# Designs tried in a protein design chat: VH-VL binders against q9vpl3. Part 1

All scores and structures are predictions.

Target 1, 224 residues: q9vpl3
Amino acid sequence: RGKINIQRPKAPHYERARVVAVTQPKYPELPKAKSCFKTRAERTQQQQENPYNEIIAREVRNWLDHSRLVAFFHLSSITADDIFRVRVQLHKQNLHLKSYGSKIIEQAVKNTRYEAIVPLFHSNHCIVFSPDPEKTAALLRIVRRVPQMVLLGGIVEETMLSRNQLVAYAQMPGLHAVQAQLVQTLSQAPGHLIQQLQAHQNSFVQVLDVHAKNQMNEETPKST
Unless a header shows other numbers, all headers, positions and changes below count from the first letter of the chain; antibody chains are not in Kabat numbers.
F, E and O are the ipSAE of ESMFold2-Fast, ESMFold2 and OpenDDE, as the mean of both directions, binder to target and target to binder. V2 is 0.75 times the mean of E and O plus 0.25 times the DockQ between their complexes.
Where letters were taken out, [cut] stands.

## First folded at step 1 (VH-VL; framework fv_anetumab)

Design a1 (at its last look DockQ between E and O 0.02; V2 from the best seeds 0.00; counts 0 for: pae E 11.8 > 2, placed apart)
Fold by OpenDDE, look of step 1:
Structure a1 (fold): chain C 224 residues (1-224), chain A 122 residues (1-122), chain B 111 residues (1-111)
Amino acid sequence: as target 1 above (224 residues)
Amino acid sequence: QVELVQSGAEVKKPGESLKISCKGSGYSFTSYWIGWVRQAPGKGLEWMGIIYPGDSDTRYSPSFQGQVTISADKSISTAYLQWSSLKASDTAMYYCARLDYYDSSGYPFDYWGQGTLVTVSS
Amino acid sequence: DIALTQPASVSGSPGQSITISCTGTSSDVGGYNYVSWYQQHPGKAPKLMIYDVSNRPSGVSNRFSGSKSGNTASLTISGLQAEDEADYYCSSYTSSSTLYVFGGGTKLTVL
C-alpha cells in the first residue's frame, strides 16, 4: 500500500481538475483599501469642495494684515502630534502656527500685496504669524529643534525676506539697540574726529621739530 | 490663555430690548470667528450665528435671521447679541464661543464663554 | 430641515465602552467631514471633545474617540468613568444656508 505522500498529493484526474478550476469561487478583488492617507490630490480636492473656503480665506487675510512677522515653513514628514507640540511652544511666545491649503491661500491673497507668496505653498506647509517682529529670534530658536519644519522665508514689517535674510534679521540687535548704538557712535564721532585732528597736528609738529633740529645740526660746523 | 467672558444674567419683560456681551482675551480677537449658541432650559444647543470681528462679516442661522442682531467691537474685543423686542420664548442660556480652524478641518467651537442666562417673564 | 439625529440617552457601567451615534438626515449636510463632539456637564458650558470626526484637542482624554461611517458619526467613550456623565452633542457644517448645526444631544448616564 503506497505511502500517501501528503506533501505532494497526486494531481486530480483531468476532469476533476477542470471542475475544481471552474467551481473555484472568484473572490472579488478586495477593493484595494484606499490607503487612509488621502493623497495630496485628494486633500486638495476636498479643500476645493469646502464651502467654507471663503471663511478660511478671510481668516488668512486678516492674519496677514495684522501680523508684523510672518514665516513660511515646509513640512517634511511631520506628525500631527509633533505639529501640536510645536504649536503649543510657539503659542507661548505669541506665535501662531497655522496650516492652510494652497487654494485657500490663493483665494486669500488674490489681488493683494501678498500675491507673491502663492508659489511658496505648492507643498506641505505651515505659516507662523506674530504681531511682534522681535519674536523672530524666538521663532527660529523653537523651530531649530524641529527638523521637520524647514524655513522657506518670511515677511517682516511688510518686507519679504529670504531664509537667510530672516536669519540675519533675527541676529540683529533690536531697533532700540541699534538706535542706541547709533547715538553712541554719533556721540563719539566728534571726539574721534578731534583726536584724529589732534594726532595729525601732533605728528606734524613732531616732524617739524625733527626737521628744525636736523637743520640746526647741519649748521653746526663739523669741528675738524 | 484664551478666555471668553460674558455679561451677567438678565431678567427682562416681554417687549424690552437687550444687548448681551462676550469679551475675548488671550488671543487675536479679530482673527477668529465668534459664534452665539442658544440653549433653552432643558433643551439642546442651537446655533444662532457667527461674526468675524475683523470685518464684521456676520452669518445667521435661518431660524434667527431677523430675530437677533450679532455685532462686534474689535477695539474692545467684544462681541454682542441683541434683541429689539424680547419674547418669553427667548428665555435661555446664551453662549458665545470661538471658532478655530484646525489644520485639516472646519471651525469647531474650541473655547466657550460661561454663558449668559436671559429670563423673559411678564 | 437639516438635522443631526442622536439618541436621546445612552447608559453604561464604569469601565465599559459606549458609543453615541450622530446621523445626518439631509443630503444637504455636505460637511460630514467636519463633525465635532461636545461634552456638557450640568450648569456648565460645552467642551470640545472631538473635531474633524476623529481628532482630539489637547487635554482631552484618549478614552474619547470619534469615527464616521457613511452618514453616521460616532463618539466612543472607552473605560467609562463617573465623570463622563454628561450631555453630548454632535455638530457639523452644512452646505446649505445653515452653516452649522447641532445634534439633539445625548444624555449619558453612568450606572
Scores: ipSAE 0.019, ipTM 0.580, lowest interface PAE 5.4, mean pLDDT 83
Fold by ESMFold2, look of step 1:
Structure a1 (fold): chain C 224 residues (1-224), chain A 122 residues (1-122), chain B 111 residues (1-111)
Amino acid sequence: as target 1 above (224 residues)
Amino acid sequence: QVELVQSGAEVKKPGESLKISCKGSGYSFTSYWIGWVRQAPGKGLEWMGIIYPGDSDTRYSPSFQGQVTISADKSISTAYLQWSSLKASDTAMYYCARLDYYDSSGYPFDYWGQGTLVTVSS
Amino acid sequence: DIALTQPASVSGSPGQSITISCTGTSSDVGGYNYVSWYQQHPGKAPKLMIYDVSNRPSGVSNRFSGSKSGNTASLTISGLQAEDEADYYCSSYTSSSTLYVFGGGTKLTVL
């Protein structure tokens, strides 16, 4: 009798961005006015009222800072034994399964390039972290046996990838120049990537098109 | 290229056992779930259950749990649907189908077998 | 246990556009973007026409399109042809232990 969020698991690929928009003023809510001025003591008191959240948020930031592979999943109903078995299998591959509240994620990624991921955590979820981006294929081999874990997308080498882009990345041959160029090319559109690929699901074609353009020896300004 | 070939039609009496088959070819058989779908005469499709042939992990629809057995032999790329004791109400067309993970996390049934007609009459 | 609601039949003339509805709940059609549509000619196996609400598999005509609003998904067939006469089934991923649910089917008649 407690936590039932039927309306949050809806539409994970197509309507994630729309679900975020629905939380805006469709609620006829009157926000409380706050004083324009706060003393230093009042600001410190606000932070002190939530010390547990900041400790956990630091943990999330540490995982994000040390992980070259991050994968996001919607988590459907699953037994504790099944999720534990999956966690053990992932751990053997240096893949670390975690779950955090959406407010913790918001606090962890505030003022970072990863703020766009927050809408993914408004439903039941889990996250896999790893320092090893080459383990993406192993991750997918393990989770495709677990239909309760629905891949939403991920981050590889600081680039946000859609679900289909992440699957394609895992299947690419060991072409280091292509993989490095792909990550750099996609890094400029994290918000557009999520919205576009949720709506159209043309990610495999887009990844191959980027690959073909890079192989034409076209010189583009490299930010290094 | 991807093909699912099912065993031939069966005519049985109530109380008899039956095992029908679905052989997959043209893809990595152990890397995809295979599902079974029932269609009674003149009726719609009913999902029965799925199996992952790589490790035989099997999940049943609640309506069919304990009513049939789904299994696979990965060495010959074949999935099976079994009854220990057929009933007249088991008369139906039975399809196997592959669930796609690579183009969708929703596991659509992207390739279907031709169907096996099972007739159970006294 | 859970069935998606489709009209029993729809009809149209060649060249017309028709729409088939599929109504579920917040536990399936409303809760996920994993609605699929299957076409089944008499005596034949079903064929996947639409997945993930609106995506077409390779080889499916662009005359077939899908959409969703709330708890109702829709399959639209434009430029109706005689070959489109078949039964059409929707399906959805569900949050229950069933994992999947089908609609009751819709018979499309091309007049």
Scores: ipSAE 0.005, ipTM 0.505, lowest interface PAE 11.8, mean pLDDT 76
ESMFold2 (binder alone), look of step 1: mean pLDDT 90; pTM 0.927

## First folded at step 5 (VH-VL; framework fv_imvotamab_arm2)

Design i1 (at its last look DockQ between E and O 0.14; V2 from the best seeds 0.00; counts 0 for: pae E 10.1 > 2, placed apart)
Fold by OpenDDE, look of step 5:
Structure i1 (fold): chain C 224 residues (1-224), chain A 120 residues (1-120), chain B 112 residues (1-112)
Amino acid sequence: as target 1 above (224 residues)
Amino acid sequence: EVQLVQSGAEVKKPGESLKISCKGSGYSFTSYWIGWVRQMPGKGLEWMGIIYPGDSDTRYSPSFQGQVTISADKSITTAYLQWSSLKASDTAMYYCARQDWEYGSSFDYWGQGTLVTVSS
Amino acid sequence: DIVMTQTPLSSPVTLGQPASISCRSSQSLVHSDGNTYLSWLQQRPGQPPRLLIYKISNRFSGVPDRFSGSGAGTDFTLKISRVEAEDVGVYYCMQATQFPLTFGGGTKVEIK
């Protein structure tokens, strides 16, 4: 008795197939539950330009224009309480933590020099603004203690930096220290030049002295 | 520290013009919206409008559109609310407040209020 | 305009007891960005309003932990776990989801 292939049942006889087709309860297609989730298209259409979007976009642009340090972070499972704590710590350092929707950011930076930052805002994100680029080290120190904040990159002195570049920037000596080092190097250059010039002169004098001594020794007649 | 200081109390007659002021300090004045809120005697709070001092973009409540003028002078970090012709019904406390999007577009800092009395 | 309705109008409370204030909006306060821009303000007698709660449940800086906000969509609640003497005043809910901004009618909290 051949094993009934349960995986590919033989098509029933034509008459049986007809009866089965007619007797199959036409389950009314469950009304496609209008997914309470407005399709992305419906959400996009109903995006009636919230009058606030323009207002918020202007705020974002203003922060970008007046900040010398901007850092972008991804937020991973951070609580409101955690954000508050971080905000307080940052505020003590004159660092301002802000969070904006992706659409607002897009609107704010559209046709501006900041348009390149839009791809960074696909999920939960926050931005830290500062008027002082020297606070980069302080920012990184604070954020290191917050594993839920992941540094993505930033803008320092109108230059876009990767995460690694921003970390490197924070480790650099301050502008004043670099300037001081430059001044010191420049101040040593004339001294070194003088020393080199004097060294050549001294060497030349020494060679002449040796030559003079050798000539004097040759002119001393062997008084046999 | 963030502070908003408003001008003193005003007593006026109907038909007179008035301009009251709100001076901001301790923050970037051009980076935040400033709003005006009316509170009639013994009544609740009413939003009148907001201004962005950075570019003087101004938005009014429909109820106050054409009734008042909101302006700002960024050079002295001051916002203004003015009437061309006061009515007795304009008698109220007027507050200026800073609006911040981070705090849900709410008003995080408030002035002390300016009492305006219009009586014949 | 979004109408904000607060209940009760007056809430007499004994010191140390909890208080609860309700705020209902005429339409959903969920913004297109997914946030709900509901805030609670406190106005003590003779003082300007003060921000307590923003975005339904976030405490503003300096606000004691006895204050808490909750809710969703159109129904919101402010709770005070243990009322203190300094909590006397009028409380307002505010929506900033749509223009114009609108306030609730206020709830007066007083001591019995």
Scores: ipSAE 0.056, ipTM 0.638, lowest interface PAE 3.0, mean pLDDT 85
Fold by ESMFold2, look of step 5:
Structure i1 (fold): chain C 224 residues (1-224), chain A 120 residues (1-120), chain B 112 residues (1-112)
Amino acid sequence: as target 1 above (224 residues)
Amino acid sequence: EVQLVQSGAEVKKPGESLKISCKGSGYSFTSYWIGWVRQMPGKGLEWMGIIYPGDSDTRYSPSFQGQVTISADKSITTAYLQWSSLKASDTAMYYCARQDWEYGSSFDYWGQGTLVTVSS
Amino acid sequence: DIVMTQTPLSSPVTLGQPASISCRSSQSLVHSDGNTYLSWLQQRPGQPPRLLIYKISNRFSGVPDRFSGSGAGTDFTLKISRVEAEDVGVYYCMQATQFPLTFGGGTKVEIK
């Protein structure tokens, strides 16, 4: 049923997320002061307004609480027909494609261990949820044929992974407990070192690949 | 693929109870909202309420609050709409539909409908 | 409650010609989160409704590109660029900005 109080690493994409947020169009939010100085008509409307944010945020929280695999994607322009076809393919693998506004995500993860994911949602995005962390490879295989979906990172067994860490996780056949331990170890690495490794993606992936081969040889050297 | 199959037509007398069903298949039932919509004969559509079967969170239209009960049994992937005492004015077609926030809290898949006839 | 008013009540149209359906809300459909929750549904004779357009102008999966939606605030339009025989039915707008969800009264599209 999940782990509690695990230390969430600060977003390894801090500098990248900050740059992306600056370059993305941002429409002004309503000023907070409006809620304090609203007219009588606005107060009446607000009392009757459907609290979609709260309802949807609870749905997001339920998905996060019940999923062992969560993957975050940047979503480029895509037709409703194409995204529907992708959703169907993913559903066949018990992978559930969802899209939520960044305000909804912020509300859903407020005061939780997942607050660090909020910077990932400044741009157009989608999320894939699954109770099956072993489906990470299937997920990546399916979305490889969908260039409009660009992997940003994910959560595996309640541990946050960067894009490269998630790709490396998907390449590690073997015991899930060993894979989870590797993921947790890398997630606690200093953010500076993670950013440097991500800047040298091939080197970072190679390091994890060598580590995964060593773990496989020690844990299950030969099944046949 | 995604299917919502509703229980069959019902003919009832005023004052009787009724529980109609909506069985979902082809998707993760506990991960989507299910809504109920009424269509009176020759009239338009009315939203009655929604339920999230994963935690049984249920929200009603004020017009139907206290007049119907919406529930779900996730073990058999079925949502329900229930009356304790039917009125002749409850004669209508009742639809269940799946709600997804991505589509504007609108309904992406619909059941075939259950005709309820209440006559004295 | 937000009242949704559709015009016209009936729209007889020649095959291959355009049709335009208007929907007006009694108040703005812009939600405090910045979204406008307006959808268009089609109900063919003897069938349940089906989703055509969501959030003003987005076509749902499998909806032909002859259907388009537009509008803002309180005024919205569904257009069918070239009506085909299969487009006969009743079209509803709906809003999900405010409780309760409300629908327009419907517009019957029929072939002359």
Scores: ipSAE 0.005, ipTM 0.487, lowest interface PAE 10.1, mean pLDDT 76
ESMFold2 (binder alone), look of step 5: mean pLDDT 93; pTM 0.943

## First folded at step 6 (VH-VL; framework fv_imvotamab_arm2)

Design i2 (at its last look DockQ between E and O 0.16; V2 from the best seeds 0.00; counts 0 for: pae E 12.4 > 2, placed apart)
Fold by OpenDDE, look of step 6:
Structure i2 (fold): chain C 224 residues (1-224), chain A 120 residues (1-120), chain B 112 residues (1-112)
Amino acid sequence: as target 1 above (224 residues)
Amino acid sequence: EVQLVQSGAEVKKPGESLKISCKGSGYSFTSYWIGWVRQMPGKGLEWMGIIYPGDSDTRYSPSFQGQVTISADKSITTAYLQWSSLKASDTAMYYCARRDWEYGSSFDYWGQGTLVTVSS
Amino acid sequence: DIVMTQTPLSSPVTLGQPASISCRSSQSLVHSDGNTYLSWLQQRPGQPPRLLIYKISNRFSGVPDRFSGSGAGTDFTLKISRVEAEDVGVYYCMQATQFPLTFGGGTKVEIK
């Protein structure tokens, strides 16, 4: 009984082969799933300068120009509900959380002093705006409770700050406190200088007195 | 609290000019678009146009282009809707509303409305 | 212009019963940024409109959970799970995907 070679089945008889060929179900070519993924290029081409994007870009610029505190955050797997909660908390502190598309940001900051922020917006991001730089500490306190919001950096008083610098800034005493400290330091400097100058003068006088005393002792004739 | 307060009701004759106002408070007036919406008696809402008070950029609905003028004075946080010559067909309630991108570019705060009546 | 069509024009509802309002757009409301800028507004009698839902399904601040929005592309629905007396008014859908902004014709919710 010949070993049925399962690996190379004998070609069926010509008639059987014809029947099999004719009876093979012609499966309709699955419609090439038009990849719902509009290629980045198709998305970019349809992004003809929608007058709407310009409007939004202007809004972004206005926020940047009128904010003394701007903070940039990466968003990692945050839900809409969580964002809403954070927004409410921030709003109570006059902090405004906004989210814009990267293209809108690029358009908004193009040929402006803010152009350097563009690399921060490659992923899901949000921006917090405030007219008050003193709210930096409040901002950080709020976002610390939101692990999905990662601080990337910010702008404070027209100065771009790294994440670490922004954290350090939040820990610094207010401007008035720093000014007061500076004034105190400056006011102490002259006092120290005067003391040092007086010390030298006093030392000099002492040396002169000793010298004078020694000269007087040498001039006293030994009355034999 | 964000508030939009509109000017009072107006009764005018055809051919007269009119300027109604919308004063914003409780937010950065220059940072948000203000839209105007018409509602004719017993009818639906019609978008007329919007203005960005920060730079006075103004966009109109094609249906209202040339029919009205939208303006703003940021110094007093007030937006305006103006007609040079009123028609009887301009009889309607007019609302100003703040647009917010964060809320889907919708109007999140509305004025109380200004009723304009144009009759002979 | 995008035409927004609402159905029904009038929706008489018994208190405590659900209501459903449909809004259809003449073209897709998906913006190039991937968002769909469809909103629902409520206008109570003698009052200005109020924002209820934005971006199809997000409830605006202070909006009760009995309100829900759904849909995609060109077909959208506002649902009220249990209609209350305070829900009487006209509801409008609005698109803000492109200019000009356009509203639906409105649906009047009444208590039977």
Scores: ipSAE 0.024, ipTM 0.615, lowest interface PAE 3.8, mean pLDDT 85
Fold by ESMFold2, look of step 6:
Structure i2 (fold): chain C 224 residues (1-224), chain A 120 residues (1-120), chain B 112 residues (1-112)
Amino acid sequence: as target 1 above (224 residues)
Amino acid sequence: EVQLVQSGAEVKKPGESLKISCKGSGYSFTSYWIGWVRQMPGKGLEWMGIIYPGDSDTRYSPSFQGQVTISADKSITTAYLQWSSLKASDTAMYYCARRDWEYGSSFDYWGQGTLVTVSS
Amino acid sequence: DIVMTQTPLSSPVTLGQPASISCRSSQSLVHSDGNTYLSWLQQRPGQPPRLLIYKISNRFSGVPDRFSGSGAGTDFTLKISRVEAEDVGVYYCMQATQFPLTFGGGTKVEIK
């Protein structure tokens, strides 16, 4: 008489076994004592979905491995039409906007150099991938007009950069401008050529290293 | 614009081999999964399998594993569905479709379809 | 495999009137990440399918607002608030929560 609907008869095999074991449409009642085991339906669902999670995680890993620019954003509420328009605008610049669940990100970066990005995905987010690190300035100009996308940081040439470091990177001269400065350095004085080349490269590295060492999270773009 | 353009209709005899194609354009071909979907005459849709052209990782529906081969050539942004020996029961419309996780892991763009007719 | 069952098989409607399509899954479509990966596709006569609704209720870009989706767990509904001539075709639900990806059997919407 105590036929209650606490049982969740959603698994196909449970429904079939129920028909074979019971000649009437009655649902088995769960034990009243605490159960230490998951239901058969819950175990079956978890077992069957793992391969799909691996496919999606493989996609994330492949994007991370083949992108020289990766930018992470906090994403507030935005309509599907508006995010589609942003995606199209970014795509014109060879910038690829993606969003993945946090558990999938964790699985994709587990045991990799990318594990440090996991905390960025506590809330709704999106990621922009590109093979072209020179597109960082274009990315920032486009998303400046999209208040729903808040820059958290990124990866450029396999180096993790905070928000401020990524903005600073976007303002640096391109590779050709650096090469032009190198040519001018060679024209200055004989005998100092090697030192000037090494100092020029070291000052670029030192500026980036100072930003990394002085990394402060005082300017978190969450408060707007 | 994202486009998937499939090869033209095929008329074949049982036992012949066949390779149909799906050319992707307007997006990074190697960065999206491409799936194949069969629609038998007057019937619904049936997922056959999926490939990631970036590394050729390929997954099949259990119903189609061993029955067809899914492949891709990223240098010409083209995915393929191939039979080594066609059967009359392979007569159907075949679609390729791009998968995008952001839209619920559904297929957001579809090819126009390739009609394969297998008869003696 | 998750079986997707659609009702009705055919839905003749008067132009301008609503249509409602039901989809039931043999098990929950709630993914371990908390999302429910249930989509609706439209296939007009002689055309490939196209995406209408993803994650139960989100309209894909360019889909008119007369299309809406609802539901939870194992029971889902697609509604067309005012059927227009261009809405004639077959509608499929699809789940992407688990392998294999599976479709409903389809519901034909036609003008009577």
Scores: ipSAE 0.000, ipTM 0.519, lowest interface PAE 12.4, mean pLDDT 76
ESMFold2 (binder alone), look of step 6: mean pLDDT 93; pTM 0.950

